# Ledger of designs, part 7: VH-VL binders against Vitellogenin-1 (vit-1)

Target 1, 170 residues: Vitellogenin-1 (vit-1), of Caenorhabditis elegans (p55155r1310to1479)
Amino acid sequence: SVCKVQKNQIRTFDDVLYNTPLTTCYSLIAKDCSEEPTFAVLSKKTEKNSEEMIIKVIRGEQEIVAQLQNEEIRVKVDGKKILSEDYSAHQIERLGESDIVIELPEGEVRFDGYTIKTQLPSYSRKNQLCGLCGNNDDESTNEFYTSDNTETKDIEEFHRSYLLKNEECE

## First folded at step 21 (VH-VL)

Design t1
Fold by ESMFold2, fold request of step 22:
Parts: sequence; C-alpha cells; structure tokens
Structure t1 (fold): chain C 170 residues (1-170), chain A 119 residues (1-119), chain B 112 residues (1-112)
Amino acid sequence: as target 1 above (170 residues)
Amino acid sequence: EVQLVQSGAEVKKPGSSVKVSCKASGGPFSDYAISWVRQAPGQGLEWMGAIIPIFGTPNYAQKFQGRVTITADESTSTAYMELSSLRSEDTAVYYCARAKYRGSAFDYWGQGTLVTVSS
Amino acid sequence: NFMLTQPHSVSESPGKTVTISCTRSSGSIASNYVQWYQQRPGSAPTTVIYEDNQRPSGVPDRFSGSIDSSSNSASLTISGLKTEDEADYYCQSYDSDNHVVIFGGGTKLTVL
C-alpha cells in the first residue's frame, strides 16, 4: 500500500483522500508506532507559501533529510551532506535529476521535493502504524486516530495531533 | 530562546538508580536528537546515548548498554535518562544537550545535574 | 569506535596564536564533521566551531577550524589570544559505523 503527500493533500494507506496543508513545522507522515519503532517519516514545507517540502526519514540507525535546492535534491545523512555517488552506500537511489528513493526496513519512500510516496507492505494491524497516512487497517472511512489514539471525525483535530509545533515554525 | 532545564542534584547509594529530567522550551524538541553527556570531576565529556523524541527508539554508547534508559515525553517536551546499578565512578555532572541531527553539533546544553554516588 | 586524541594542555601568551589538534585513530577524519566546544569552569560547553570550519553567530573570527587528511586530524586555531579564551576545549565527531558521538579527551588552554 502507498501513501501520497502532494499539493496539500494526502491519500492515505487506506485510500482516504483529504486536504491537510502542511506547514513549516514538521508533521508526522508515517511511523512504526509499535513498542520498538523502526522508522518514522516527517515532512514540512520549506517556506510558508511554497509547495516544496523537506523530508526527514529516521530508520533504525540513520537519520536522512532531503530537500530540493536549485533543482537538485540535497541529502544529509546524520547531519552530513552526502554526494549522489555516496547514495547507494546509505540505501538511497537516485532515479532522476531530482528524484530519490529511500529504503525503509519494510518498504520505501520516494521523494522529489514536491511529492512523498511511502510504500509499505499490504498488511493491517500487525504493524502498528500512525501518522497522517493513517494506520493501514484497510478501512476507508473519514474516522481517524489522533496521536493519543483517540478516534475522531474531525480532520483538523487529526492533522493537529501530528504537528510538531514549536516557537520557530508556523 | 531555547532552554534545557534539568532536575536537581541527587545523592544516591551504590546499587540504586537515578533518573534525570531535561525539559525543553523555546524551540524544537521532538525532531531533534537529545543526548545525555556526563562529566566526572576533573574529567572530560562522555556521551551516553540519545533519543529523537518523535522516533522513540534510543541509541546508547556500548559502555552504558544495559544500564541506561533514555526516554522522552513529547507532551511535556521532556527527556529522561535513568542510570541503574550505580557505582561510585558514576559520580558526575550529567548534561542533556540537543542537536538538529544525530551527527551535528550540540547547540544548547542543560545546566547539568550533579549525581553523587556514595556509601 | 574510533578515538579522538587531543593534547592534554597548551599554553600561550595574549596576542599570540595557539593550535589544538584532534587526531582520529581509525577511519578518515573527513568521513564526518568535526565540532569544537569551549567549556569554562562551572559551565556547560558552548560551540565555537561546527562542521569542521564554521563559526556560530557571536564567535569571534579569530577562532578557526581546519581538517588535515594527511595527518588524519582536525585543528582549532585561536589567533589574537585573549585571557577570556582560557578554558577547556573538546573536539567531537560522529562514528557513523557504530552510530555514536565521540568526544576528544579535552585540552586545557592556559593564557599566560
């Protein structure tokens, strides 16, 4: 199953489409919320009025941050900028001038600066997933679970619960 | 301004545990790497481990594996470090510090928490 | 894990230049960034150099950092030495193979 974030819209793992404008604060896109999390995918806008995004992927032992700069994807691994010749050593593939794939323990994330596609195995509830991409439980409803595991029909409450608010972003 | 405020000094007996808190304010917390670093009297800095709060899985220096537990509570913007089976050589000032990325510089440090382990 | 080795102490007179070395024991010094911290007695450390040679805002330009791949080392250089520069200095890097932060042993700088 695939979750797509693009143009202030999200299509979840459960094929639910909704508007959820990202901000310059990070939002949790998808995460392994089991007792021992293995990955997390975060994203924010580069600027308040931009469709360009920054993605942060935490997977086990590494933290990968990518964004489009001057029509080229710039990648940092654990804070160090790496060149495209080193991508494969970090399980990152360059698929085009501005298009990369980041491997996850059980899937992958594709990113081009504007669109995030998170692909995970098509099974439900065995892996506890959380975030704006939903829990992958094969239920196509507009009822969502907030970050404290509370069911809601309020999309804004759902979105707000995954927003990493702080004083330096909006 | 970003501030990291730690819990107060502790005096502990050998074999016990200590839990130090680190409350962040004035800036990002959940996506930053929160590290614990200790400094024994007259000695250098020693990294113990870190957590990225939104991720939740900590990583530890080998020396402390099995004795240290690092956790975070996003709702209170607070990180914790618990060190068990205390020995006299664990007497040190314990700092929390944050970095934007796991391998980047620590831009803010807590004030330090003195933990004294004595009979 | 690799180690970062610093001299235990260095001394120099005001107005002069001092260099503190930080040598990596295995693997390349260039494989990850090196940071430098200043620590005065009773205080937490503060960053004076990050990403090998960058200065945070407010750090005087007399502080500089460099990397020497041939000796597998980093250096902190302080020119125009002032009495307020008297402190302990630590280098720090990241071990990407073991996913841990490594500090050097520290250098006590004495301004004569």
Scores: ipSAE 0.869, ipTM 0.928, lowest interface PAE 0.6, mean pLDDT 91
Fold by ESMFold2, fold request of step 22:
Structure t1 (fold): chain C 170 residues (1-170), chain A 119 residues (1-119), chain B 112 residues (1-112)
Amino acid sequence: as target 1 above (170 residues)
Amino acid sequence: EVQLVQSGAEVKKPGSSVKVSCKASGGPFSDYAISWVRQAPGQGLEWMGAIIPIFGTPNYAQKFQGRVTITADESTSTAYMELSSLRSEDTAVYYCARAKYRGSAFDYWGQGTLVTVSS
Amino acid sequence: NFMLTQPHSVSESPGKTVTISCTRSSGSIASNYVQWYQQRPGSAPTTVIYEDNQRPSGVPDRFSGSIDSSSNSASLTISGLKTEDEADYYCQSYDSDNHVVIFGGGTKLTVL
């Protein structure tokens, strides 16, 4: 199952397509919301009117942040800028100047500055994933669960519940 | 603008536990690394562990594994550190501090919480 | 974990320049960024240098940071030394292999 984020649209793990205007505040894209989370994927726009994004991937004991700068992907691991020859030592594969694959504990994230593709194995419909990519249960219904685990059909409420609002972003 | 405000000083007996709070305001919380750092009287800084609130899984310095529990509540923008099985050597000022990334500088610090462990 | 070793104390006269060293025991100093903090008695630390040589807003340009890979060390340099610079100074780095923050032991700076 694949979740795709680009051009203010999300196609969820369950193949549901909706418009969600990302902001300069981080939004939770996908997360292991079990009792012992193993990964989280976040993203924000670089600027309010841009389609360019920054991703943050937290996996186990590492934090990976990537964005496109001067048409090249730039990566930080735990806050340290790393050179592309060191990507493989951090389970990051460079596919070209402007795209990378970041391994997850089970799955991967592909990112090129404009598109985020999160690929996870299929689970039963009762899995514990959360975020804007949905719960990966193989249903195409419009059942959305907010970050408070409240069911809603209001896409705007769903989106707002995963927005990490603060005073420094819009 | 950004503030980290900690709970007040505590006096504890050996063998008990203490839980210190750290409330963030005026800036990002959930995607930042919130660390706990202690300083015994006349001594240096000692990192205890950290949490990224949106992720929820903390990491700890080896010395404190098994005695420290770090948690966060995103709804109140508050991080917590609980240290159990206290002994006199745990007498220290306990700081919370935030960093944009796990390995980056601490840009804001709480005021510190004095925990005194005595019989 | 690696260790960061600082001198216990340094002293220098007002108007002069002082350098505080921070030597990494194993692995390269360049593997992770080095931060420097100033701490006055009774106060929380404040950042004076981050990412090896960057100054936060409000920190005077007489504070500078550098890395010397040949001695495997970082340095904090304070020029035009003022009496208000008397404080404890800590270097800090990150151990990416063990996923922990490492502080140096601290240096007491005395301005005579």
Scores: ipSAE 0.863, ipTM 0.925, lowest interface PAE 0.6, mean pLDDT 90

Design t4 (from r5 with heavy chain T57I)
Fold by ESMFold2 at other seeds, last read:
Structure t4 (fold): chain C 170 residues (1-170), chain A 119 residues (1-119), chain B 112 residues (1-112)
Amino acid sequence: as target 1 above (170 residues)
Amino acid sequence: EVQLVQSGAEVKKPGSSVKVSCKASGGPFSDYAISWVRQAPGQGLEWMGAIIPIFGIPNYAQKFQGRVTITADESTSTAYMELSSLRSEDTAVYYCARAKYRGSAFDYWGQGTLVTVSS
Amino acid sequence: NFMLTQPHSVSESPGKTVTISCTRSSGSIASNYVQWYQQRPGSAPTTVIYEDNQRPSGVPDRFSGSIDSSSNSASLTISGLKTEDEADYYCQSYDSDNHIVVFGGGTKLTVL
């Protein structure tokens, strides 16, 4: 299963397509929402009018944040900037000047500053995933589930439920 | 203005448990690392553990593993630390503090909660 | 796990310069950032240096931080000492291998 997030457009694990504007507040893209979460993927725009994103990946006991700066991906692991020579020591692979792959316990996240691709095994976490990428229930419909697992046709209600709104972002 | 407000002082008997709350306001909560740090009278700072609320899995210092439980409630922007099997050595001021990343500086601290363990 | 060792106390006269050391016991001091906190009696700590040598807004420029890889240590330097600088100072870093926060033992600064 693959979830693709691009400029205000998402294709979910369940092959549902919709436009979701990211903001400068983090939104939950995909998370293991079982009783023992193994990963979470968050993203926000770098600035209100930018196409560039910041990605935050939490996996086990590590927190990885990446964004594009000066045509190069800049990576922090637990708040420390790391250089591309050290990416492999942190289970991060550089595929090109602007592309990285971040390993997950059961999959991976690919990021180039503009597109997030979250790849999980097909059998993984059925009905236990949450976020803007959907719950991986194999339903290809136009129905959305909010963070409290409420079904809605209101895409804005769905988006708001995964938005980490606070006083410092918009 | 960011603020972390902790629950009030407590007096506990040995063998009991205490649960301290930390309510955040005026800034981000769910994607920040919320840590608990204690300080016994006249002693230094001792990190106990942390949680990133949106992720929900805490990590603990080895010394406290098995006795401490750290949780968070995103809907109320509140973190909790529960310490069980209290001993007199657990008498301390308990602080919550937030960091943007797990390894970054604590930019705001709660006011501290005095927990006194005595008979 | 590593430890951060600080002198127990330092003293200096107003107007002078003091340096507080923070030595890492194993692994490189440069493998993660060092932070410094000031704690006045009865109060929560506050950050005076983050990311080795950065000052938060409102912290005077007479506070500075540095890293010395050869001695595997960090230093907090306070120039032009004022009586208001009298406090406890803690260094702090992060253990990436064990995913824990490590504080130094603290240094009591007395302004004579």
Scores: ipSAE 0.881, ipTM 0.934, lowest interface PAE 0.6, mean pLDDT 91
Fold by ESMFold2, fold request of step 22:
Structure t4 (fold): chain C 170 residues (1-170), chain A 119 residues (1-119), chain B 112 residues (1-112)
Amino acid sequence: as target 1 above (170 residues)
Amino acid sequence: EVQLVQSGAEVKKPGSSVKVSCKASGGPFSDYAISWVRQAPGQGLEWMGAIIPIFGIPNYAQKFQGRVTITADESTSTAYMELSSLRSEDTAVYYCARAKYRGSAFDYWGQGTLVTVSS
Amino acid sequence: NFMLTQPHSVSESPGKTVTISCTRSSGSIASNYVQWYQQRPGSAPTTVIYEDNQRPSGVPDRFSGSIDSSSNSASLTISGLKTEDEADYYCQSYDSDNHIVVFGGGTKLTVL
């Protein structure tokens, strides 16, 4: 139960593959949409024509933001820049120069600046997940649910419903 | 231009509740931390709590836990703060304020809402 | 949680330099960034220093911030003091252990 975002494509938790032209506005990648959300994963492009992304992970009481800068992953926790020797104190693991794992309450997010992999247990939050990664309902279909839980076959409507539009991006 | 516009002044009796709104325009809302900060007459700033609207779970200062409810409506770019069981010492100006991250500086503030609690 | 302690008031003459201290009661002042806000009567606060020592655009370079780990404190320094600098000043930091924003008690700056 893995959702992969890279190269303008998403492969959902339910193994549905589609094109997603992420923008410089944040989009909701995956979120616990139960009555008691425990995490949210957001991402945006660093530039309109780049494959490089910024991620934001909200988990419990913490907010983690990461991106590549000068070929090195730079991490902020609640707005404070964190050195790599302090990553483990914040449940972040460095796997290499540009590759990190951020723990979730159930699962993890792996990020290297270009690929986001959100991994959750197969039983986790079935039909309670929302975002561009789908709802994790064990169906490999092209049916999509918008942010208000409306079924659509329109990829653009689906993508647009999770886009955090504002005057300063896109 | 980023603006945070709050609802108007209120006069309340002890034991009642108040709900103050904060409408954001001209910039990001859903991924920012929206805080509520109050200031009693002649007193300092006191943080009450915050919400990141896209996440939807607020966090509160311990002093207000159980009396304050902070919510957000993404469709209207509006945050709300409701304070219950009002007492005279809750008389204050209530501000909303925006930060890019939970621990970062507040870059924009609402104009403030005076809430007066009197018997 | 921790407290941030500021002097209640400070005063100084125009053209001189004033410092306002902000002392953290427990844990290191360096654990999180310190912000400074200016508030004039009847107005909302505005940021004059963020991330310990950074100045927002439009804030004069005579405003500066610093951290002193040996005294566990932050300082706001205003040089070339002007009468329009007369205001209340608040330091602020973040408590990562309790996930709360902490303000200092505020300092009234009088320019005489």
Scores: ipSAE 0.880, ipTM 0.932, lowest interface PAE 0.6, mean pLDDT 91
Fold by ESMFold2, fold request of step 22:
Structure t4 (fold): chain C 170 residues (1-170), chain A 119 residues (1-119), chain B 112 residues (1-112)
Amino acid sequence: as target 1 above (170 residues)
Amino acid sequence: EVQLVQSGAEVKKPGSSVKVSCKASGGPFSDYAISWVRQAPGQGLEWMGAIIPIFGIPNYAQKFQGRVTITADESTSTAYMELSSLRSEDTAVYYCARAKYRGSAFDYWGQGTLVTVSS
Amino acid sequence: NFMLTQPHSVSESPGKTVTISCTRSSGSIASNYVQWYQQRPGSAPTTVIYEDNQRPSGVPDRFSGSIDSSSNSASLTISGLKTEDEADYYCQSYDSDNHIVVFGGGTKLTVL
């Protein structure tokens, strides 16, 4: 199953499509919300009115941040800029000048500056995922669950619960 | 402005535990790395561990593994460090500090919390 | 695991230049960025150099940082020394293999 984020829209792991106006504050896109989290994927806009995004992937003890700059994907691992020749040493694959794949413990994240595709096996962490990509329960009519695991029909409440709001963004 | 405000000084007996809080305000918290660093009297800085609150899994320096617990509460923008089985050698000032990324510089530090371990 | 070694103390006269070294024991000093912190008595540390050679805003340009691959070390250089520079200085880097922050032992700078 695949969750796709692009152009202020999200198609969840359960094939639910909705508009989510991402901001310059990070939002939680997808996370292993079990008692032993193995990954988290966050994203924000580079600027309020841009379709261009910054992605942050936390997996195990590594923190990977990527964004498109000057027609080239730039990657930091734990805050250090990594050259494309070193990507494979960090389980990152360059597919083109502006397109990368970041490996997850069970799956991957593909990113090109404008589109985030998080792909997990359909059996992975059933009902233990959280974030704007949903819980991966194989129901396309599923009600939304906020970050405190409260069911809601309100898309704005759902989105707001995963927004990392602070004084320096939005 | 960004502030990290720590709980007050504590006097503890050997064998007990201490839990120090670090409340962040005025900036990002949940996606930053929040570290704990201590400094014994007349000694250097010693990193104890860190957490990225949104992820929730801390990592620790080997020296403190098994005695330190670092947690965070996103709803209150507060990180905690608990050190158990205290000894006189644990007398130190305990700082929290934040970094944008795990390997980047600490841009803000708390004021420090003096923990004194004595009979 | 690697260690960062600094001289215990250095001293120099006002107006002169001092250099504080930070030598990495294993692996390359260039594997991760080096930061430098200043700590005055009774205060939390503050950053004077980050990412090897960058100055935060408000830090005078007489503070500079450098990397020497041949000696596997970083250096903090303070020119035009002032009495207010008297402090402890720590280098710091990140151990990517063990996912830990490493501080040097610290250097007491005395301005005589």
Scores: ipSAE 0.882, ipTM 0.934, lowest interface PAE 0.6, mean pLDDT 91
Fold by ESMFold2, last read:
Structure t4 (fold): chain C 170 residues (1-170), chain A 119 residues (1-119), chain B 112 residues (1-112)
Amino acid sequence: as target 1 above (170 residues)
Amino acid sequence: EVQLVQSGAEVKKPGSSVKVSCKASGGPFSDYAISWVRQAPGQGLEWMGAIIPIFGIPNYAQKFQGRVTITADESTSTAYMELSSLRSEDTAVYYCARAKYRGSAFDYWGQGTLVTVSS
Amino acid sequence: NFMLTQPHSVSESPGKTVTISCTRSSGSIASNYVQWYQQRPGSAPTTVIYEDNQRPSGVPDRFSGSIDSSSNSASLTISGLKTEDEADYYCQSYDSDNHIVVFGGGTKLTVL
């Protein structure tokens, strides 16, 4: 299953499409919310009037941050800027000047500065995923689960529950 | 203004445990790396471990593996460090500190919590 | 796991320049950024250099950092030494292979 974030829209793992008001605060896009999380994917806008995003992928003991700079993807691993020839050593593939693939323990994240595609196996963590991409349960109802695992039909409540609010953003 | 406020000083007996809290305010918490660093009297800084609250899995220095537990509560913006099986050499000031990334500089530190272990 | 070695103490007169070294025991010093912290007695540390040679806002430009690949070391240089610079100084780097933070042993700077 694939979750796509693009141009203020999210298409979830369960093929539910809705508008997302991403901000300059990070939002949780997708996470393994089992008792032993293996990954988390976060994103924010670079500026409130931009469609350009910054992605943060936490993968086991590594933290990968990427964004466009000067029409090229720039990557940090654990805060260290790395060069494209070193991407493969960190399980990152460069597909051109404008996009990359970041491997996950089971799956991958593709990012080009404007679109985030999170791809997980269909058998992966059904009902144990959380975030704006939903829980991958093959259900297309209007009901969503907030970050405290509460069902809601209120899209705004759902969005806000995954927003990492603080005084320096939004 | 970013602020990290730690719980107060504690006096503990050998063999017991201590849990120190670190409440963040005025800035980001959940996507930052929250570390615990201790300093015994007259000694240097010693990193114990860290957590990124939104991820929830801590990483520990080998020396403390099995004795330290680091957790975080996103709803209260509070990180915790619990050290078990206390010994006299665990007497130290315990600091929390935050970093934007796991390998980046600590930009803010808590005020420190003195833990004294004595019989 | 690598270690960062600093001199135990350094002293110098006001107005002079002091350099504190930080030598990495294995692997390259350039593999990850080096940070420097100042700690006054009774206080938490504060950052004076990050990412090898960058100064946080409010840190005077008489503080500088550098990397020397040939000696596998980082250095903190304080020029125009002032009495208020008297403190302990720690270097710090990150071990990306073991995913741990490493501090140097610390250097006591005495302003004569």
Scores: ipSAE 0.880, ipTM 0.933, lowest interface PAE 0.6, mean pLDDT 91

